# VHH binders against Putative pumilio homolog 16 (APUM16), part 21

Target 1, 332 residues: Putative pumilio homolog 16 (APUM16), of Arabidopsis thaliana (Mouse-ear cress) (q9fie9)
Amino acid sequence: MANNNSFSMSTMFNTIQEILNEEPLTVPSPPSRGGYSLFHIRKAEMDIQRIFNFMTGSEDLKDDISVLDTGTLMWMASLMTSDCDYFMVITTNKNGSKTLQKLMGMSDDMDVFFFEAIMRLFIHVMTDKYASYVTIQGMRVFQQDKRELMYDQILRYACFLAGDQYGCIALNEIITDLDDPYYRDQLLDIVANNALLLSNDAYGNFVVQHVLKLRDSRCTRNIADKLCGYCVELSFKKYGSYIVERLLEAGDVPMATVVLDLLACKTEMLIRLARSEYGNFVVCKALELTNEILTADLFYGLVNRLMPYRHLLHRSPRSKIATILDSMSVPN
Below, E stands for the ipSAE of ESMFold2; O stands for the ipSAE of OpenDDE; V2 stands for 0.75 times the mean of E and O plus 0.25 times the DockQ between their complexes.

## First folded at step 9 (VHH; framework vhh_7pa5_2)

Design r4 (from q6 with D31R G101A D107T; at its last look DockQ between E and O 0.26; V2 from the best seeds 0.00; counts 0 for: pae E 17.6 > 2, grease 27.2 > 24.2, SAP .66803 > .668)
Fold by ESMFold2, look of step 9:
Structure r4 (fold): chain B 332 residues (1-332), chain A 123 residues (1-123)
Amino acid sequence: as target 1 above (332 residues)
Amino acid sequence: QVQLVESGGGMVQPGGSLRLSCAASGFTFSRYWMSWVRRAPGKGPEWVSTISGSGGYTSYADSVKGRFTISRDNAKNTLYLQMNSLKPEDTALYYCAKDSAYWGSYTSPFDYWGQGTQVTVSS
């Protein structure tokens, strides 16, 4: 009979007691004419079932981890990482991921098992909503030699991860946490060198935005250089326009790069951009940020190109561009 | 020598269905995880789906969940991708990829790739 599969556990104490009593399960007594093999359960499968139930249980169970002796924890780590299926089932579960993160860092010997499983499954782990945080935790708590190998993989797959819906989130967490300047600079350089590709991507744009918000002047200048000549094209696009807005906000040099791109295109293109779904926000922000004495040449460069078309800009819904232009002129 | 040969691609209208196959040779197929990866025009590789060696674990990109089903037949050394409710955004070159199921591979989760099979969804 088909039954609904259930992962519910009614009590954390029962789960812990099952793990602490690790002996072969008692097989059912055979029927008077039944064979023993029909009622035997493979020990390894039963042990992994107990570990699965423990790892995926309530978060409150994790507070009781300290009652388990080191040998039991080491055995659990070995078994749950012994098969890629076991590891992925546990780590892609919300509670399983959280529980594993609490086990990581408790013992360097135990961490070897977690490290090797993560490295074998790196892309699968890093592109999962929950399992990716297991890798992030490893980068926080593992020994330096393991962390360096993990950063090498991050560097190798950075662009692939940035293009993934969960990989981009995990990559941003890693960028935020990264304190080793050798690996930080390399990772930031990879993002900057691929900024055009990533800025056009539905997920990669979040990585570029995140890196710009770090306010690393070297990385910001590299990004501005790589996007130079493409800012108008990007500004027509939903995600590209966000990048250009962040670049405008990132400092005087990136701002100038964007505004000079806007001024370099034909006036008809600039007006199309100013009236477009996404580009109007870029042009408006460029006007707002250059409306200062030190950037007056850039500001009036934009105004002079836009003012003759003020009537078209008034027809744009919720556009502030026309309002800014109105503040520059004597009425009618 | 590992060899992966994708097939079953073609042109289909939006809402249609297609089944991709990947014939594997040169390794013990049942011991390795397999994935589908796609490359749309003007984009880099995008992971689509993964299946464990036994078939007991499957995972999907959010963009294809509920529409695509990965499966394998270990007796035939063949990986499959059933694609239903296809959209123009699914247009891509689809590759099957062999994953390392062994400890100690730090250089690539995907050891080998096929040549790809083209899927085109157009109205």
Scores: ipSAE 0.000, ipTM 0.226, lowest interface PAE 17.6, mean pLDDT 79
Fold by OpenDDE, look of step 9:
Structure r4 (fold): chain B 332 residues (1-332), chain A 123 residues (1-123)
Amino acid sequence: as target 1 above (332 residues)
Amino acid sequence: QVQLVESGGGMVQPGGSLRLSCAASGFTFSRYWMSWVRRAPGKGPEWVSTISGSGGYTSYADSVKGRFTISRDNAKNTLYLQMNSLKPEDTALYYCAKDSAYWGSYTSPFDYWGQGTQVTVSS
């Protein structure tokens, strides 16, 4: 009695929440900069507006950054990061983000301000289309201690970020850019451990796909293990089918895992899958790959299950499955 | 104890409008960012919108951008979501979520959720 643990969306949500609630990273509280409410002094308002205009202005202003003295840059950094709303307004602007990225790495002292701001607004920054690049840049140019703290945050919120429209993109970039095997492996483990959840998510599936493209054998195997028993269901879905196809292509073990799922399911389900909009590609690929690698048992297993329904498969437009089956039915 | 209570949900026709409210208590409302998250049947949670403590910053998911407006009244400890031009795809349970981040805090993005209010868009 295979406990059909129906993947409850509630379980996914709870899992994400559990991940988010685990380890309070005690990041040292930035020194209490006396809350100078940016709004109180007219002069301060003018400066804020000027900085905003400078930061969000046209790319031609980029050359102007090089003309600014260190003191001015430090002042600007301090002011930009003095208020969370103000920082967000700048970082979420396309040009503002770019300008900030240029400023980052110019001075370690200045980077402290940016680091603190990013950390305070970490999720908000990472889930924004443009602001996420500021964080990515920080991970490239900041001192090691700061980068480590940022990695910790990324690990902590990895599943959340993966499920976000822009967070998933940022996360993929980070995964790709990671030079530290320790953090990379941890991140890959998180993705793999949550592969079923992420594969069923509108954005998380992109992260799983991305990780599979990296062809990390350990990670791929882990993903295959986690998706074992769910490959048929995933294959009915657009992005799920892509994941399953990637698994088929990833090596013998992942391929076998997928094919075994196909072989283990009810015949009716397999035929439905073979005729489905996305599943037909999965089944086709499974046939092709098992035939190529001469895994005779797996290939013939599929063929034998599908052959009685060849007539149904011929009715499916552009189905290569029927063609493959026809080639097998030719009496020597 | 932190409490978030959503209201304003209901059934509406496509193209219609709804205004959701979230009454917050048990914390200093104005110090925390607030968000709306929704969950459609059979789907995972989807972030909808976020607003900063002061209300000076707002963000929206692309799926609702231009149609939804998040706002807050800090004097009333209330979060709002104005939803215009509603679509069947907007059908979901809508949750109010408290951001865990406070100045200098590096905690989980959301630490408290309401019970949700049901929005159904159907002809």
Scores: ipSAE 0.009, ipTM 0.277, lowest interface PAE 8.9, mean pLDDT 83
ESMFold2 (binder alone), look of step 9: mean pLDDT 81; pTM 0.816

Design r5 (from q6 with D31S G56Y Y112S; at its last look DockQ between E and O 0.01; V2 from the best seeds 0.00; counts 0 for: pae E 19.7 > 2, grease 31.4 > 24.2, SAP .718 > .668, placed apart)
Fold by OpenDDE, look of step 9:
Structure r5 (fold): chain B 332 residues (1-332), chain A 123 residues (1-123)
Amino acid sequence: as target 1 above (332 residues)
Amino acid sequence: QVQLVESGGGMVQPGGSLRLSCAASGFTFSSYWMSWVRRAPGKGPEWVSTISGSGYYTSYADSVKGRFTISRDNAKNTLYLQMNSLKPEDTALYYCAKDSGYWGSYDSPFDSWGQGTQVTVSS
């Protein structure tokens, strides 16, 4: 029974989410529009402020969206998107983002404004903590032609986004929500093709982990292939070790890939890994899984390599690896 | 919340036997290695035995090897310690401990403990 370490991944993601949820309390001010009479300026300013307040106000106030007529909504949409800075101020606001998401999809005409704004500010929006959800919502509710254009942008910047603190989260959400196999597969291919780079990145590793969690056989295999020869190195690293563990759990082929790397490395390196802070879990997992899946050759290969150095492994109190090895030395 | 509740302790004569149980809840029991640890009066904690999630792998302290048997029933979320040929030096409070799992530092092998069950071996 494959120990569904689903909890560990979830915990990791939750921790990341918690880290990301540290909100800077910045109250953005709406920009002033020039070129109109003082009265018009004032009115426009008032309107801008009103819209801002409405958009960024408490959820309780948002129940009022349903009471707004189409004309008013259109006007609001137009005004919000007329200035990139103003749009960003609203979208980067937690409540503003939420409100905007609610407005999206209400009308195709309105969506044009939102779409254009998103496209104009695509990287800025996608790398923002709250604004990225506006894009995600657009991917859900916009017309197909607009979504396709957005997909193209996502594909273009996929690696960049993966390496970004908030972009990686947005990318993961998009990958998860994608119903179109064509675009999904392309994203998966990009992740897989760049698996080594991303696995070594502070944020990219989360994307790799996420993709592995999706259990796409093709993608997983591709990732395994790209990480072939690097599993030992990755296993010394915190996030790398997670990725390698996920590969071990992903199936026979990825498992074999990892184990073969363990078997191919220098003995000193293997022992070092087995005694390392993170690598010990990888080696232990490898032993456990190869024994369970009756991959006898791989298991015994590992055992044989580790057994002569079991005394070193015993220096670690309650070493699981040592325990496994000891169990093998007792002639049943 | 992780809960571990030990039972089965008591007083026994030297050479006697006891079976300890630990009821586990609040986590996926089968996914974690489990251990028994004991603390004798005036002494520090001593590791006794460990068992893997599946129950396939077991280890014992030298002091109890050949006398104690660790086992588990994953269907019942219960850990066991069969103690045979008990000696006065086995007198201790026995704790069930949950392994920290795949995440974290190997330096902290346990993340949860029970309240313990008292084992007294005396004539």
Scores: ipSAE 0.044, ipTM 0.430, lowest interface PAE 2.8, mean pLDDT 84
Fold by ESMFold2, look of step 9:
Structure r5 (fold): chain B 332 residues (1-332), chain A 123 residues (1-123)
Amino acid sequence: as target 1 above (332 residues)
Amino acid sequence: QVQLVESGGGMVQPGGSLRLSCAASGFTFSSYWMSWVRRAPGKGPEWVSTISGSGYYTSYADSVKGRFTISRDNAKNTLYLQMNSLKPEDTALYYCAKDSGYWGSYDSPFDSWGQGTQVTVSS
């Protein structure tokens, strides 16, 4: 009964926002450029507020991160990852995210702290505008055993992340950066197997669009297969029509799959689609792409169903459908 | 690794029926398009039928349309070919083929084949 793949995004987002807004941090004035007193304070004397100020503070304090001794850096990594709230306040801050990314990869021992914090907070990190890039940096610099565990979590939560405003962006970056065919193909298969759900989602459609731009022939054909029977319904929608147009352009098999869908619907629906705000572009592109000798049966299948209604199609002045049909009435 | 095992062949009279099966293992079956290909005696391979990963899209060679039906059971990782109204011309070794994940006009689309199952149509 438990639906673990349907976690509430609004609850997680609201919790993070409440942490950030409940109390302003007390921020001491930073020392002058010659004042590295913060970095020379004994570890027991440094508190989490000074770490917050360093991690989220201005560029002037960060010029010399390389001169901090390893013991101080290890202590800072341990303390800022010791509490979920500390880690999230730092990583959801633009400067905090950038500074943490600079610390990552400096030491495998330090990276254990960052890895464990990311894994405990995976969904919160991956659905944040800035914190998600900490995870992306980890996949670039962490040891292989850690990266494999991170890929497993990406696969586990892929559809959930794809449906999130910032998660879809982070997921697309991960898809672009993946170089391991084993994980890449599994992730592409998850997107393709869920293509209908994602194509109807406010954010998931961008993941489908991104995957189609990769021009992976197998994934593209699988997406076309999963959307078969739904291409007309998708083509009435702004982002659904973009996806269908990309399938039409992707090669003979995806194109044929879409055109067979168009030919399978009732004539009333096809005409409504051809006159619609977004669907007219799909029908026009289908006509343009099938207008060759090897696809003549598909082309004339569309033409013969549209021709009796060509005068209704003239009401779409941005559409070329009526122009194409008018050119077909001239004897060869 | 990838394994494709065809079965269900045999000898039948003209007009008879056979159902071929292909047991698949070593890959995510539902993610790949599958095909049946046949080799008649003294001939090269001839494409028979293709089915998409979901099973929604099917296509057939003109010589078998209306007589053969391709299907799949993704829960059992099994591909099927129902062959009805068999003719002597259907006599061939029938192979189950896995799509290579790449398709073009001039490229072979198949990267894995079974050992084949013999279908013989004679009196």
Scores: ipSAE 0.000, ipTM 0.218, lowest interface PAE 19.7, mean pLDDT 79
ESMFold2 (binder alone), look of step 9: mean pLDDT 82; pTM 0.822

Design r6 (from q6 with D31R G56S G104D D107L; at its last look DockQ between E and O 0.00; V2 from the best seeds 0.00; counts 0 for: pae E 24.1 > 2, grease 29.3 > 24.2, SAP .811 > .668, placed apart)
Fold by ESMFold2, look of step 9:
Structure r6 (fold): chain B 332 residues (1-332), chain A 123 residues (1-123)
Amino acid sequence: as target 1 above (332 residues)
Amino acid sequence: QVQLVESGGGMVQPGGSLRLSCAASGFTFSRYWMSWVRRAPGKGPEWVSTISGSGSYTSYADSVKGRFTISRDNAKNTLYLQMNSLKPEDTALYYCAKDSGYWDSYLSPFDYWGQGTQVTVSS
């Protein structure tokens, strides 16, 4: 398998820090059309321009949005969602996204406008750096009937979102925040059922890793079961090796599943894995984690397969495996 | 199906005049606001003028105000643009557009337009 991706475990952390620490963007105004007049067309354009400037302007001037009366808020919600381009320009702006999030949840009638705009534009919203957080806020504050429809869309597009730079972050936030067992379990099952494909993806691997860190026993077992028989193959690959290491760390049963996969392959293949760029870290982790009395059968299973080839493992400059094996023999 | 067919373009010297026509079919013409939009060489579309369904309201871009006159004949389903005192910068492909106006539930770009008619103003 040829894999030229340079992605690493730190990429998602760096992206999240960019979102949290990014400076406010210069906010463009909507295009102005024609001159002013008393007619409703030009008045509506001016009203949209004022709303855009308000929503995307400095946070210092918007701190009091919560004191506006219901009529003003309904007018704003109706007009900003009246056009798909207006909604996207506002929500893809950092300040616009934050301001809209403050407006959401204040009125169920007003939230209908936001909900319908989000659902019409779902994929565009969920794959944007800032607009995705508008959807996450809706999941927190909308009425249950709206949230259920949003979860249906998340379930439908879960794998697509997992493969997107910003979609994977948004999906992980939703997975963390989900408190409805029915939708949470279905979403976790979708991730687990696609674990092999996602584990090899530049962004999807972070979703699998996130799910494993939740320590949900059923989901972790399902992932281990879907990856069973593939752990050696995955361990030769950059992203696959990350997933196998996380599975080793996820609990005794997933760890045993991985180690039994390692033990099931031919000794020649295990030695090639132990000497490989990524696989050496997997084998080393497996030795470290099984080196306890309760897992002695797994540990010595690995040691017995590796020890006869200790001389080949010493010739590998990137491996701690030889050091571990040396610590178990009579000192020289 | 909505169809808009522009005509009346051509070549003219600076200071000259042209009258563009747009034949409309496939919808109740008098109910909808109509616009002229132009695309100059190497530029994006530029709004020129708008007229209400009844014809009682008109508006113009600053660049054409006082020189261009939009009108309509609802009995003939025809939109017009009278262009006087033409300048080289008026050179463009002119489109007749049916717009939604803000009286629709949503503000949107033009719904339908024709293939356009070329206006060229050169010495």
Scores: ipSAE 0.000, ipTM 0.081, lowest interface PAE 24.1, mean pLDDT 79
Fold by OpenDDE, look of step 9:
Structure r6 (fold): chain B 332 residues (1-332), chain A 123 residues (1-123)
Amino acid sequence: as target 1 above (332 residues)
Amino acid sequence: QVQLVESGGGMVQPGGSLRLSCAASGFTFSRYWMSWVRRAPGKGPEWVSTISGSGSYTSYADSVKGRFTISRDNAKNTLYLQMNSLKPEDTALYYCAKDSGYWDSYLSPFDYWGQGTQVTVSS
């Protein structure tokens, strides 16, 4: 039964993808550099434009990059990162981001330029649709010392990023790609500790869902603990209900946590939840899972609480809960 | 767009077995109850079986109880119907049907149907 989490998550990701399918913003022209002779300015401008065109002109520049000598690449890297605005223009471009990702990791000397630029513009880069992937790539290919500094920034701004439209995606990718248990655990702890806040956030909820999908027992438990007492409230909400459903599916302890919340709430609230747009799925799932996996106590607890109000549940067309309850009333 | 595509039908001798599949797309599969419905020649649609979103709850028509087994793989977005001990009376076009959901539709238990797969039980 553990495999059912993949589909709900897929829906989440699809939603995220829908968000990502927004048309890219028009990229402004690269800025001109001052302080040079007219000739030098022109040349510099031409070079800037040339680099911009190179970086953004093709989705697959692998072959083109391979023919460039190290000196040229270094020069390009230096020039691209010499101005924050120029760097942002390139990194926020879909193709530019991809090209940068390819350049990253080619040499440590080049990576210094990219690293510094990313660090200077860290929040801006991480909250951008395409630029965030440059950071992610840096986390993959940069030297350990640079990665550690980047991790520190990620940790520092984790909650902020989680609440951002693109930051949450980047954060999820980083969490997924992390091969260092120390940093991964810290991120998971931050998510877990802020699970209630994030679960109520339009974007943060995706991070919580993502983390739950990872099936880290410690993190899942911590999330369950933090959401204890709030599962009913969350279940009335669209994304909250998904989180609660994921908890129900995450194991015995998280399941019990959710069910106990359902059992502890006022009867009127439970019935309201059972008849609500999103909560009905939670209650239904709780009944299904407790009947199959957990001791009869939780299941019958729910059944006993719901059964007296079965008539109300039947007033709702296609109440699956009512159907389940009816099945319990018929002696096999 | 919601799509349901049935497969696995065919001709079989009485007492034989078939396994039907239904590939689902365009909706959160695991949240919806799924059903098999069949239509025999000259007859109206007959409900065959239903399974809950998680798969924990199943129900069967009396006519197929003990012989048919409904299951689902949510990871694959696929619904199954294992049919054993088939009888000539089981000859029908079998449809996969999506439950309309608690709030999606009040008009019908099902809001989407597949094209159907033909099952013929004949000696």
Scores: ipSAE 0.024, ipTM 0.299, lowest interface PAE 6.2, mean pLDDT 83
ESMFold2 (binder alone), look of step 9: mean pLDDT 81; pTM 0.820

## First folded at step 11 (VHH; framework vhh_7pa5_2)

Design t1 (from q6 with G101W W103S; at its last look DockQ between E and O 0.01; V2 from the best seeds 0.00; counts 0 for: pae O 9.4 > 2, grease 24.6 > 24.2, placed apart)
Fold by OpenDDE, look of step 11:
Structure t1 (fold): chain B 332 residues (1-332), chain A 123 residues (1-123)
Amino acid sequence: as target 1 above (332 residues)
Amino acid sequence: QVQLVESGGGMVQPGGSLRLSCAASGFTFSDYWMSWVRRAPGKGPEWVSTISGSGGYTSYADSVKGRFTISRDNAKNTLYLQMNSLKPEDTALYYCAKDSWYSGSYDSPFDYWGQGTQVTVSS
């Protein structure tokens, strides 16, 4: 019974999740919460609701934060972070997230509470539409030691986050904002090492595309290396084709990698790709770039493979490939 | 029906060699790229190597480059993986995988997997 175990990318990510779930998140011990135990929070239900209303209220309340004294703000921060559920309710709210972001960075003492809460709920926060921006803000305003710990978590869960609808967005923002070359390079390495997986993922592909846009030569080369042998398949896909096109444009080595894949595949596959909805752009770009940089061997390799089938390529109204081929057939 | 049956796995000492085989049936073998993927205990799947339909193109993961060699015999519908200089880190279940791009399935690089053959490298 051939167990058609279609190993879907989803299965890969699930497996990653399982692995991640096996390692206990070493959450730093909560700082001595200024005396507000969960028990105290339950007794102060009125205060909890007031804080919630304040945090999630309309943008007009933004001016009110500036009027609050440091003690009150500290108390609020303590209370908001005293319960994980309560923190999540505030943080996942659009206005709550924004208000929280404004509170962050006002005081190092306050930031300790926010940092702790984020770290305890790291995956939950990072995979939420609005809460992820709180983490991003933390990466901007927190002290270096806290940021480093957050970086460690980001690195640990980078692939998981990349495959998440909101995590991928947050990850891209973090990558862009990273000032530390050490952490940036590590993150880029993770993306590159998992380029094949991510490129085939509904959300991960955005991370790969984003990283390629940064034009980091080392990372791009690594991505090309990991995608070697898979460029043709990727080119049939909408987002995959974008990745392959970016590789073609990234330099000689990535370009050559892509073109070699095109040259290595069966002729039928190449023609199919050239006539496909997205693949035609890849093949066209490959021809254009190889011709432009005078990589004669690669260019003529492609031309020679495609030329016998130019009649088929002419039937594709959107393909410039036939035009390129026709221009080559004119004996000077 | 597509069938992939791996064989050749076993226990070997570090530095030793194994040759894996994958018998393919149910499709035109020579028309498809084929790959080896492995899964180590507690780890996710890891791509190992890929070979084109004709065998003219091969690629390898960095972790196995220079040590492993992928090949195929299209007349026998068989994929091979020669593994040399084996390390404990190579311990995994090794799968033969059929490329999906020719079949028109583009959801993943591979549309069919074998049951796997266990490779254990231990002293």
Scores: ipSAE 0.010, ipTM 0.230, lowest interface PAE 9.4, mean pLDDT 83
Fold by ESMFold2, look of step 11:
Structure t1 (fold): chain B 332 residues (1-332), chain A 123 residues (1-123)
Amino acid sequence: as target 1 above (332 residues)
Amino acid sequence: QVQLVESGGGMVQPGGSLRLSCAASGFTFSDYWMSWVRRAPGKGPEWVSTISGSGGYTSYADSVKGRFTISRDNAKNTLYLQMNSLKPEDTALYYCAKDSWYSGSYDSPFDYWGQGTQVTVSS
């Protein structure tokens, strides 16, 4: 588990460098609050302690937010978002996140405070276990102009989020919820264009798998194209083999692409793959899916290369390949 | 010119403690969030902890939560990492980094870090 965090930071570094090399999006500056009196600092800190206790307190003892008047709610929103520290401490707390999500969408004027705080701290919010769901809630309930700015940030940081332990979960939730074709297609294209990098990542592979489960024909074709020539390499790996199995299942063209990669490698490599911890499942699935009249050339291409080594495949643990080959065997 | 100088590393028995320091110069220290990052032998960089400019918000990697404490002294332009209950897995070169993700900054948090200070935990 500790190694997974280290791997995610390496992905984070590469993604940051890519963002810094691109032209920045036009992001509106947060509105400046008017003059701020230093003589109110002590009272504001006392009031923020009360808000913190309310927002993060035991859920079963908390008063119903619906009984609070608009003035009280506006006061709470303005004060808890008045400083980055206040907002981050509340939103990264389990109960604080839940309560904040209940406040969002109640008033467009109040939502301005939440939107500006989220945008100012976007990466820190999106990579947190609890705070990321505050952002997801905003994308569900905010007005369209705010949601569009949030989608622009998601597109900008998609690969970075995909490589993060909590960012990948949040990104998958966003992909599931996103119904705007303009932003959805761009996000799917970013995942597909980076499919090789993500498929080798401890967290990014789950994003590629999630996208393949959507069964979007264009996105699936793009992923297959980007992974063409790499399927054998990926199939030796725990995470990569999951992706290759999903491509085999995704339709006739992606399946043929994978099987042609398998057939293009040397026989000794194919046998090593068939005997490997993860690759045996890929080869087995390829045999099962190509065992039809329309794909007979692919099927017998695999069988003819594997059959002379059937005795080695019997020695492999947990492999069904030898059983499949035995059902095909005749005296030769 | 931004300069970050780490110190306070050393060799410690498992269960021991160390306090790392990072002296910062060349920028207004209190305006920026700061992070600790570590690199174990043969591994990539691993984020450890982050602290906001005022010090009012802190966050930690799961692997160090409850054992490490990040702090800062803005009057002395110094970042600290108190490391308690050290494990062999904490053996790494530790860097302080200027965090540029605050307020949509385009600077990489890893473009501005020091040479690092070595922490070794073994018996």
Scores: ipSAE 0.307, ipTM 0.713, lowest interface PAE 4.0, mean pLDDT 81
ESMFold2 (binder alone), look of step 11: mean pLDDT 80; pTM 0.802

